# VH-VL binders against Asparagine synthetase domain-containing protein 1 (ASNSD1): the designs that were tried, part 4

Target 1, 186 residues: Asparagine synthetase domain-containing protein 1 (ASNSD1), of Gallus gallus (Chicken) (q5zjn0r2to187)
Amino acid sequence: CGICCVVALSSQHTICDYFSKDLHCHLRRRGPDSSQQLIKTVSEPSYECFFSGHVLHLRGLMTPQPLEDVNNNIFFWNGEIFNGVHVGDSENDTEVMFRHLALCSSEADILSLFSSLRGPWSFIYYQASGHSLWFGRDYFGRRSLLWQLSNVSDGAFCLTSVSVNSESCNQCQEVPASGIFKMDLR
Short names: E, the ipSAE of ESMFold2; O, the ipSAE of OpenDDE; V2, 0.75 times the mean of E and O plus 0.25 times the DockQ between their complexes.

## First folded at step 1 (VH-VL)

Design v4 (framework fv_levilimab)
Fold by ESMFold2-Fast, scan of step 1:
Structure v4 (fold): chain C 186 residues (1-186), chain A 123 residues (1-123), chain B 111 residues (1-111)
Amino acid sequence: as target 1 above (186 residues)
Amino acid sequence: QVQLVQSGGGLVQPGGSLRLSCAASGFTFSSYYMSWVRQAPGKGLEWVSGIYSGGSTHYGDSVKGRFTISRDNAKNTVYLQLNSLRAEDTAMYYCARDSYYDILTGYEAFDIWGQGTLVTVSS
Amino acid sequence: DIQLTQSPSSVSVSVGERVTIDCKSSQSVLYSSNNYLNWYQQKPGQAPQLLIYWASTRESGVPDRFSGSGSGTDFTLTISSLQAEDAAVYYCQQYYSTPLTFGQGTKLEIK
């Protein structure tokens, strides 16, 4: 289960500028069974998000990632649910988690949901109405998630499960296994 | 080198309280999920509680609302606060480490156990 | 909650014999490629020790005579050539969901 999210926060730079660095190719080589891409362009506030995911065999059903709901929220999940949430034989963890996120009415609810989980996990959650990007990984750090921080001041931010080595890219770092992070895109 | 050393047990009256301690050495304590497992005399094992490295907690149904697990990563110690004790809580209490090799080979099992702390609840 | 049932509850065997202990789960503990079932050995007066995780993988330092098998709901621990030091209570445990649960235990006695 590979995942990638790129956010361009300024009118000077676009997702296409970052994508030309071959990030998507590295993600596909990691052994995905399927992949899907989404691009979200928002004018007020101004930003553009690129989402790319891969699907490995899941409980009962194979579901493409990222998932998108009727409200334009986007979700990636790489993990397993051991408590706090019931998963049926015909449901996968991604769908169950996404459904529970829809029940969260505040930031505290979102933090509480993820803090109640046991097992290995990482996620990326785009909340369209709030113009927010949420992400994190479990305290054991069992699922890979990397961020590229040095381009934030230049109008770009990257999250990926695969490290991209390019002469024009900044160093990627592991997302700390100690918390849930929120990026305000406003 | 890797070990868990327990303390804090004893005899207590029904309704009383005790705090159990489990001191870790020989590994990076702050990276591991820690659990408490108990065993009544002559009976089987029962999982009691667990705590993530960051402090999020879980409890077995029989102890919810009465027991509190906590940890101090600076002291490499996990604690179990026992409140509103009942005769049925009489048991040997073990602390245990969840195994985690690394991101590639992590598995879910209790690979290191403390020596146990006896808690007796009686009048 | 997931319930684990072991059989037999006790068994008495001679050194050098093969013994099998069964563990049945009330629901499947298989997720993707892994069965989230562990086996522990507890000798009298001692804390439990991990023998096998993921149903069939031996923990480092565990003798080859111990092996685990099974998938989904039915699991077996086998000791192929029993030694006197193997007298103990054996427990299966699931790590599929919380609360984490153990089987009731199987007491192994040496004749």
Scores: ipSAE 0.005, ipTM 0.471, lowest interface PAE 14.9, mean pLDDT 74

Design v5 (framework fv_levilimab; at its last look DockQ between E and O 0.52; V2 from the best seeds 0.00; counts 0 for: pae E 12.5 > 2)
Fold by ESMFold2-Fast, scan of step 1:
Structure v5 (fold): chain C 186 residues (1-186), chain A 119 residues (1-119), chain B 111 residues (1-111)
Amino acid sequence: as target 1 above (186 residues)
Amino acid sequence: QVQLVQSGGGLVQPGGSLRLSCAASGFTFSSYYMSWVRQAPGKGLEWVSGIYSGGSTHYGDSVKGRFTISRDNAKNTVYLQLNSLRAEDTAMYYCARGYSYGSWYFDLWGQGTLVTVSS
Amino acid sequence: DIQLTQSPSSVSVSVGERVTIDCKSSQSVLYSSNNYLNWYQQKPGQAPQLLIYWASTRESGVPDRFSGSGSGTDFTLTISSLQAEDAAVYYCQQYYSTPLTFGQGTKLEIK
């Protein structure tokens, strides 16, 4: 399944500064309430995030991404839960993870949630109240998550999974499979 | 044997304090969300508080600011500190486990400990 | 806060009869395909015991005469053929959001 998150920090730059005119027009037409694309613009503190995702039919239920809750948190999941968190027969792994993650107020509990999992995974979690972006991969790096370093003049930060067009991501590097990362957007 | 054994409780005057303990055995304590649920004499069940393995806490509206839940994973014990007790806090207090980072279906309960707040 | 209302408040039935207990939620406890609702049984002088979780999944060791049904805001616990040992108070509970809340309870008496 494909996931993408682009973060533009600074009141001097917007998400538009990091996309072509064609992509900018395309995003405007889709709108921020698209089921597969979300744009979050925050003025205080100043940042803009673009979230885009889709999933292939993998394990039972197909879940379009990103997921968003009533508190404006956003979640992407690419993985399978073998153990560590209870998932019912009719449940989607993504939805179960998101609900429990939203109830974790301490960094220790967020880390504990992911460290308890058996199975391959990668994720991106935007925590609205904390103005934080969390992301990571399982210890063995079994699910792909790439970060794309911008040129100094671009100023953007990008996270993406390996897509069917992964060969076109020339500046992508693997997110280290050594832990969970937190980016403070303040 | 999989069990929760409670201790603490007793008779205190209004404004007093008590600390309840719940010792777990026979299972991996750190895999579970732990809760306290109370029941006033002749009344129904009321959820009081819960705690994830890493310490994230949640409270019912009637006890928020007065009660504190905590846990010691090395000792397999969950605690409930009761402060500023009122007559309305008189109840049997149960500890219960639910799956941590999963369901809050409470499949194991302690025997209960009685807290009586009376002058 | 999510409020759960049970009906009836009490019921008296004979051994072998069918019993239904309803639980209504003030808002939906359905997320995706799963209902965040449990049922418990409490006998006098004892701690509660889990009967049903995820609205319809029977806990291990619970007799098959107990079943749960419903979705969203309306849930039912059914005992298909009442036994004497089923005399107890029954509670529904939601875990869709904190604070966790219980219904007020339904007292089941055997006549």
Scores: ipSAE 0.006, ipTM 0.556, lowest interface PAE 9.2, mean pLDDT 77
Fold by ESMFold2, look of step 2:
Structure v5 (fold): chain C 186 residues (1-186), chain A 119 residues (1-119), chain B 111 residues (1-111)
Amino acid sequence: as target 1 above (186 residues)
Amino acid sequence: QVQLVQSGGGLVQPGGSLRLSCAASGFTFSSYYMSWVRQAPGKGLEWVSGIYSGGSTHYGDSVKGRFTISRDNAKNTVYLQLNSLRAEDTAMYYCARGYSYGSWYFDLWGQGTLVTVSS
Amino acid sequence: DIQLTQSPSSVSVSVGERVTIDCKSSQSVLYSSNNYLNWYQQKPGQAPQLLIYWASTRESGVPDRFSGSGSGTDFTLTISSLQAEDAAVYYCQQYYSTPLTFGQGTKLEIK
C-alpha cells in the first residue's frame, strides 16, 4: 500500500503546498488497485489534514484506504497480522484493526493492542475527538513509514510510505521501529 | 491445558460484598481481554464487565458503580468485586476470555461460580 | 444500548431436520465490512460455547452443519441436519459497542 498523510498546522500553508504529482504517482505504484483522498479541516484547534491512500489487494476483499468511521476517525494500514488479533480467512486486516481501534477507550488500550500484534505492519490513525495522530511500525520495521521532521518548524508534518525528491517530501526519514507515536494536533 | 478456574462465590445478604476470582493457565493471559458474564437461574446471559490487558474497564448498566473488575497479570488472574449486592444479582457468574485484543467474542469460559443474594 | 431479539423463543425439532434461529438487532452492527455478531451454544449445566463469530465464521471444531448468515440488523443461525447433541439454548451477541448484549435465547429441543 502507498499511503500519505500531511498535516498543516499553519494558516499560511495549504495541503496543496505539500502535495505533488510525483508523490501521487509513486503512491499509485505501491497500491495500484485503489486510490482515495480525504481532507479534514478543523477550525478549533486550527489544522488541516490531507490523507491519500493507494491500496493493493493483500488479503480478503479489497478495501480502499483510508477508512473513515462515523466518528470521523481515519485509518491507514499497511501490513499483515500473523498472530495477536484474530482475522478470519474472509476478513480484511485493515477493517479488523480499525474496528479494534474504535473499541479502545484509552491510550493504554491502543498501546496494548499494538504491543501484542505479530506480523509486518505500519499504520496511521487519526483520532478526531482527541485531535490526535497515531502512527508506528512493527518492531522490525518490515513495512515502510517515513516522516519529514524538517517542515515542522514551518507548521507542517508529513508521513508517507514512499520517498520522493519533491517539495512535499524533502528529507524524509524512516520512522523508528522502536515505538508507537502520538502527535497532539491541539 | 488452556483453562479458566473460578472461585469465590457463595451466599450473602443484600447489601453485602463478595470477590470473585478467575485464574488462567495455558495461554498468555496478559494479552487478552477478560470479561464476566452472568446468568440468573432460568434466565439468559447478561454481560457484566470487561477489562483490557492495559487495565481499561467496561461495565454493564445494571452493575455500574457497584461492581469493580480488576486484573493481576503477574498472577494470571481476573477479579470481580461485587458490592451493594441485591437479590437480582443472584446468578451463575462466568469469567470469559476474549479471543484477542478488542475482540469481544468469548472463546474460553470458566466453569461458573454461583452467587446467591438472599436474606 | 443495542437490543437483540431472537425468534423463535423455543423450537422442538426431530433429528435430521433443518432449523433456523433469527436474531434482530435494534441497530446495525455492521462496521466497514464486518458484522459484529456472535452465536453461542449452551447445553444444560454447562458454560456457553462460541459457535460463530463475525456473523458467519465458524469457530474451530464447530461442525459444518452450523452456519451463520445475515448482515446489518438481521441474522440467522442455521443447523442443516440436526443431531441429538444439538439440544441447547442458543444466544446471539453483539460486540459493535458497549455494553455488550445478548439475545434472550432460543431453546432447541429434540422431539
Scores: ipSAE 0.006, ipTM 0.519, lowest interface PAE 12.5, mean pLDDT 79
Fold by OpenDDE, look of step 2:
Structure v5 (fold): chain C 186 residues (1-186), chain A 119 residues (1-119), chain B 111 residues (1-111)
Amino acid sequence: as target 1 above (186 residues)
Amino acid sequence: QVQLVQSGGGLVQPGGSLRLSCAASGFTFSSYYMSWVRQAPGKGLEWVSGIYSGGSTHYGDSVKGRFTISRDNAKNTVYLQLNSLRAEDTAMYYCARGYSYGSWYFDLWGQGTLVTVSS
Amino acid sequence: DIQLTQSPSSVSVSVGERVTIDCKSSQSVLYSSNNYLNWYQQKPGQAPQLLIYWASTRESGVPDRFSGSGSGTDFTLTISSLQAEDAAVYYCQQYYSTPLTFGQGTKLEIK
């Protein structure tokens, strides 16, 4: 799957300024089966998030990404659950994980959830009410997730599962497979 | 041997307090959602409370504000503190093991402990 | 809260006969093509035991005469050939959302 999240922490630039056609093309190639995009603009605190998901159907029922719930939480999942969470044969990993996340009431719950998982995975999770962006990879880093903080002039943070030869992603680095990250967008 | 062994309970007056314990053995306790389920004499099952491995808790409406579920993963034990007990709290209390994070089917049960609230 | 209503409340059946117990939920317990509905058996003087989870999956060790079916709001527990040891109270339970809820129970007696 191709997943991408761009956060602009100021109103100085639009998200479109950071989204390149090259990035979009590479994301589509990673997930040609389904593509969708979401933009979240928050005035207080002031930030804008761009979400782009491109799904490759691997197993089970195909679920377009990102997922969004009634609370405006947004979720990307790139992985397979081998153990730690029971997934029925007819269930979709992404939906199951998103449900479990919705049932978490604390940071500790979220950490415990991901710690229990076995299999390759990376994820991006936006909590609207808390203005928080969660993301991470499994301990072995089997699914790629790159991050980049733009220079002082741009003020944008990017998460992506694909590397592109674009100005916006020239210095993207793999997110350390050392745990779960939480970014406060306030 | 995989099992849950309960202790505590007994006879208490209305307004009193009790603490129930459930000790787990034979499995990785910290990986499981634990619950308490009660059954009044001659009645059906009622879910009372549950606790995630991460510590977040859930309660039935009838016990909110009065009961507190907690766990000590180091001791492989889940607890239920019963405060402000009422006559309608009289029941057999079971601890039960559920799978973590939303798979709340209970495949392992304790032997039960009787709580009687009477003046 | 999701309410579960079982029918019948009680039934008496002869050994060897087929038994069906129904459970209806006040709202759908279906999510991502999976039903969050379980069945338990409670024999006299014992703790409940899990029979079926995900509406139709038998727990390990449960005899194959027990089966679960249904989806959404309507579920059925079936005992294909009743045995004497099956005398018990049976409960359905949903875990689609908290609070977790049980049906009122169905008492199964042997004639």
Scores: ipSAE 0.565, ipTM 0.842, lowest interface PAE 1.2, mean pLDDT 91
ESMFold2 (binder alone), look of step 2: mean pLDDT 92; pTM 0.945

## First folded at step 4 (VH-VL; framework fv_levilimab)

Design v6 (from v5 with heavy chain H58Y; at its last look DockQ between E and O 0.06; V2 from the best seeds 0.00; counts 0 for: pae E 9.5 > 2, placed apart)
Fold by ESMFold2, look of step 4:
Structure v6 (fold): chain C 186 residues (1-186), chain A 119 residues (1-119), chain B 111 residues (1-111)
Amino acid sequence: as target 1 above (186 residues)
Amino acid sequence: QVQLVQSGGGLVQPGGSLRLSCAASGFTFSSYYMSWVRQAPGKGLEWVSGIYSGGSTYYGDSVKGRFTISRDNAKNTVYLQLNSLRAEDTAMYYCARGYSYGSWYFDLWGQGTLVTVSS
Amino acid sequence: DIQLTQSPSSVSVSVGERVTIDCKSSQSVLYSSNNYLNWYQQKPGQAPQLLIYWASTRESGVPDRFSGSGSGTDFTLTISSLQAEDAAVYYCQQYYSTPLTFGQGTKLEIK
């Protein structure tokens, strides 16, 4: 899959300070030239998020993504649901998961939703009302999700489905399949 | 009645501008992806533009930089602003809805609005 | 951009016969077991109407004689036991990636 999320947590920095042309080039080369990109800039609390989706040369594409709902939540999904949540013949996993997430009112609702799933998956979910970034992968880690933590002390955080040869992502590591993560952007 | 009702077409000169409107009724408009698709006389369908319920916009290559899609969720209306019009923009313009969470198969279409660009 | 090529460009078939229309994508539109390919019918003077989504799922109210098949890059719309009202132009459309694209259309005429 070709997803990327970069978060700038300092009001002293903009997302452009952390966006790597090399990362963007590698994401684009692994997918078609078309891409969906969203920038969320919030002044209270102060943060900026960049969300980008690309078609991969590998057979993991998250299209049509990113998704955005009326409440400005953003969702990336790479996976299949074997069981645990009903997916009708006229539905797909991405639509079903985002619809369920949009109806969650608490952290417990979100955790319960993912605890019920069976299948390979990874996801990124920006919850606008809670100023929260949720992400994770299935227990067996069957879908790629990487993070870069080297810039967190500098006020930046990166999630991606692909590694790139760049200084900004040379320290990318696989997100542990030990659970679901929440980043409070406040 | 679930429907999309279009307005705003007509005859314009090359280089001119128009704004097309598409009013929705009978469903929760704010939950849907909305799109414009056009059809030149005697030709096939061409996707023009789309807009998520949250306001993010997308454009076909032939209209980037000249057309602007927008929506007003309070008025249940999607708009297409057509600027710098050329003769090749002459077409029937349809608005269409995609399913709630960004599924871009269009299950509801407006009646079409004709735009003619000529002197 | 993903190009969709339909064949044939037109076809003339008698009522009661089977018609097949092919759509070939310049790249795969398969993701997570779903093919992001739709079929539309457009009768003269009307807006298009959705027939099939996800390559093979019939939209509500579409007669059983319409079926879609295929995966990845090669797709087929089949009309079994053609009816007179099926005279129309048929389009495939992908929504795997932006920009969204349509096939050039296949005109179906009744003999």
Scores: ipSAE 0.007, ipTM 0.573, lowest interface PAE 9.5, mean pLDDT 78
Fold by OpenDDE, look of step 4:
Structure v6 (fold): chain C 186 residues (1-186), chain A 119 residues (1-119), chain B 111 residues (1-111)
Amino acid sequence: as target 1 above (186 residues)
Amino acid sequence: QVQLVQSGGGLVQPGGSLRLSCAASGFTFSSYYMSWVRQAPGKGLEWVSGIYSGGSTYYGDSVKGRFTISRDNAKNTVYLQLNSLRAEDTAMYYCARGYSYGSWYFDLWGQGTLVTVSS
Amino acid sequence: DIQLTQSPSSVSVSVGERVTIDCKSSQSVLYSSNNYLNWYQQKPGQAPQLLIYWASTRESGVPDRFSGSGSGTDFTLTISSLQAEDAAVYYCQQYYSTPLTFGQGTKLEIK
């Protein structure tokens, strides 16, 4: 799957300006089965999130990404659950994970959830009520997830599962596969 | 080898308190949801409380504010603190394990602990 | 809260006969093509035992005469050929959302 999240805290540019055509193209190649984009604008605190998901169907019903729930939480999943969470044969890993996240009420719960997982994965989880952006990779880093922080004046943060040689991602670095990250968007 | 062993319970007066314990063995306790389910004499099953592996707690409406579920992963034990007990709390209390992380279907049960609230 | 209503509340059946127990939920318990509905058996003086999870998946060790079916809001537990040891109270249970809830139970007696 191709997953991407751009967060703009304060920018003179529209959120879409940070999403290059090249990045979009590479994301689409990673997930040709479905493409979906979503923008979240929050006034208090002030930030904007752009989500772009491109799904490669693996098992279960094909589920376009990102997922969004009634609480405006957003979720990307790029992975396969081999163990740790019981996934039915007919279920989609993304939906199952999103459901489990919805049951989490603390940071400890979220950490416990991902620590239990076996298999390759990376994820992006926007928690609307907490204005938090969660993301991470499995311990072995088997699914790529890169981050880039734009210059101080631009105030944009990008997460992407693909690396491209473009202005938007030239200095992207792999997110360390050392745990789960939480970014406070406030 | 995989089992839940309960302790505590007994006879208590209305308004009293009890603490139930459920000791797990034979599995990675910290990876599982744990719940308490009770059964009044001659009645059906009622979910009382559940606790996430990370510590988040959930309660049935009938016990909210009075009962507290907790767990000590280092001791492989889940607890249920019963406060402000009422006659209607009289029941056999079972601890139960979810099948796996976040799976609230209970594939393992304790032997039950009887709680009797009577003046 | 999701209410589960079982029917019948009690039934008496002869050995070898087919038994069906229904469970109706007040709202759908279907998510991601999976039903978050389980069935338990409780024999006298014992703790409940898981029979079926995900509406139709039989728990390990459960005899194949037990089967679950249904989806969404309507579910059925079937015992294809009742055995004497099947005398028990059966409960459906949902974990689609908290609070977890059980049906009121169905008492199955052997004639």
Scores: ipSAE 0.338, ipTM 0.785, lowest interface PAE 2.0, mean pLDDT 91
ESMFold2 (binder alone), look of step 4: mean pLDDT 92; pTM 0.948

Design v7 (from v5 with heavy chain S103D; at its last look DockQ between E and O 0.04; V2 from the best seeds 0.00; counts 0 for: pae E 9.8 > 2, placed apart)
Fold by ESMFold2, look of step 4:
Structure v7 (fold): chain C 186 residues (1-186), chain A 119 residues (1-119), chain B 111 residues (1-111)
Amino acid sequence: as target 1 above (186 residues)
Amino acid sequence: QVQLVQSGGGLVQPGGSLRLSCAASGFTFSSYYMSWVRQAPGKGLEWVSGIYSGGSTHYGDSVKGRFTISRDNAKNTVYLQLNSLRAEDTAMYYCARGYSYGDWYFDLWGQGTLVTVSS
Amino acid sequence: DIQLTQSPSSVSVSVGERVTIDCKSSQSVLYSSNNYLNWYQQKPGQAPQLLIYWASTRESGVPDRFSGSGSGTDFTLTISSLQAEDAAVYYCQQYYSTPLTFGQGTKLEIK
């Protein structure tokens, strides 16, 4: 699936400054069947997050992404759980992981959850109450996740499952597989 | 039901102002690009302005500096403020829904609001 | 700005016949194998209605007698078996770049 998250800090820069035609085309290629897009605009503290998921739609068991819960948290999952977390016969990995994340009370709980997990994965998790963006990849980096760090001084940050080179953004680089990252949007 | 309902048209003298409104229902308004497209009597379609879900705006050359598009996501409403009106601004004004960023094909249209600029 | 020119300006055709309407762009609207071109139908007294997007993808609910083709600068809308309710003005529109622009329209009349 093609996914991206673009963060704009403060109201002086918008998502449009960083979202390019190249990125849109690449995301469509990964998931041509449909797209889902959510935006979170927060005044205090000031930031804006854009979430776009592009899904290759499967009939009855595929869950469109991103997921949003009652607390306005947002979750992307690209992966498979082999072990470490119980997934019932009628459940899917995305919903199970999102439920476990929603039950975590601390940063240590989140880290413990992913340290116990076996399988290929990458994820993006927006925690609304903490104004936090969590993301990472499994130890071997078996699922694509890239970031663009060169625009952070301009108040912008991008995560994506696709690479793109365009006039409107710098080249994305692979997120290291060495851990789980937290970005404080405050 | 899924719809866009427009209001705010009328007769205005040259140099005057008018505010158009477009109220959305039946879909997640805050996720969509909204646009205004106008059609002078007996003429074709002209794109006027658009506003991204995140609030960034763009304008057609003929209205830049005179018209202002805005949105209130809490009220599911997009607005077009028309200032310094000219006779050539006389048209049926449509609001239209596009998808978020980059997918500007308009799959839902309002019923149209007539603006007439004459003395 | 990208100008779109439609031809013919007007056409009068009998029910059941095939109609083609052309749209020529002043610049290519092709990017990464995607053509940023739409087609709309506007019946008298009504708002426009989306028929085709991405040059050739039919919008949900649009009869399969409508089809779009072409790439780059040259595009065609085809109605394969005209129905009486197809009498309308047809517009192409590009969304490759802002400002968004429309063709001048093609009026389709029933003989």
Scores: ipSAE 0.006, ipTM 0.570, lowest interface PAE 9.8, mean pLDDT 80
Fold by OpenDDE, look of step 4:
Structure v7 (fold): chain C 186 residues (1-186), chain A 119 residues (1-119), chain B 111 residues (1-111)
Amino acid sequence: as target 1 above (186 residues)
Amino acid sequence: QVQLVQSGGGLVQPGGSLRLSCAASGFTFSSYYMSWVRQAPGKGLEWVSGIYSGGSTHYGDSVKGRFTISRDNAKNTVYLQLNSLRAEDTAMYYCARGYSYGDWYFDLWGQGTLVTVSS
Amino acid sequence: DIQLTQSPSSVSVSVGERVTIDCKSSQSVLYSSNNYLNWYQQKPGQAPQLLIYWASTRESGVPDRFSGSGSGTDFTLTISSLQAEDAAVYYCQQYYSTPLTFGQGTKLEIK
């Protein structure tokens, strides 16, 4: 799957300006089965999030990404659950994980959930009520996830599962596969 | 080898308190959602409380504010503190394990602990 | 809260006969093509035992005469050929959302 999240805290540019055509193209190649984009604009605190998901169907019912729930939480999943969470044959890993996340009420719960998982994965989880952006990779880093802070003055942060040789992502670095990250968007 | 062993309970007067314990063995306790389910004499099953591995808790409406579920992962034990007990709290209390972290079908049960609230 | 209503409340059946127990939920317990509905058996003086989870998946060690079916709001536990040891109270339970809830139970007696 191709997953991407751009967060702009304060910028003179539209959030879409940070999403290059090249990046979009590479994301689409990673997930040709479905493409979906979503923008979240929050006034208090002030930030904007752009989500772009491109799904490669692996098992279960194909589920376009990102997922969004009634609480405006957003979720990307790039992975396969081998163990830790019981996924039925007819279920989709993304939806199952999203459901489990919705049942978490603390940071500790979220950490425990992901620590229990076995298999390759990376994820992006926007928690609307907490104005938090969660993301991470499995311990072995088997699914790529890169981050980049575009400009200190521009305040744009990008997460992407694909690397492109472009100005928008030239300084992208792999997210360390050392745990789960939480970014406070406030 | 995989089992839940309960302790505590007994006879208590209305308004009294009890603490139930459930010791787990044979599995990675910290990875599982644990619950308490009670059964009044001659009645059906009622879910009382649950606790995530990370510590977040859930309660049935009938026990909110009076009962407290907790766990000590280092001791592989889940607890239920029963305060302000009422006659209607009289029941067999079972400790139960969900299949996995968030899969709350209970594939493992304790032997039960009887709590009797009577004046 | 999701209420589960079982029917019948009690039933007496002869050995070898087919038994069906229904469980109706007040709202759908279907998510991501999976039903978060379980069935338990409780024999006299014992703790409940998991029979079926995900509406139709039999727990390990459970005899194949037990089966679960249904989706959404209507579920059925079936015992294809009742055995004497099947005398018990059966409960459905949902974990689609908290609070977790059980049906009121169905007492199955052997004639």
Scores: ipSAE 0.304, ipTM 0.770, lowest interface PAE 1.9, mean pLDDT 92
ESMFold2 (binder alone), look of step 4: mean pLDDT 93; pTM 0.951

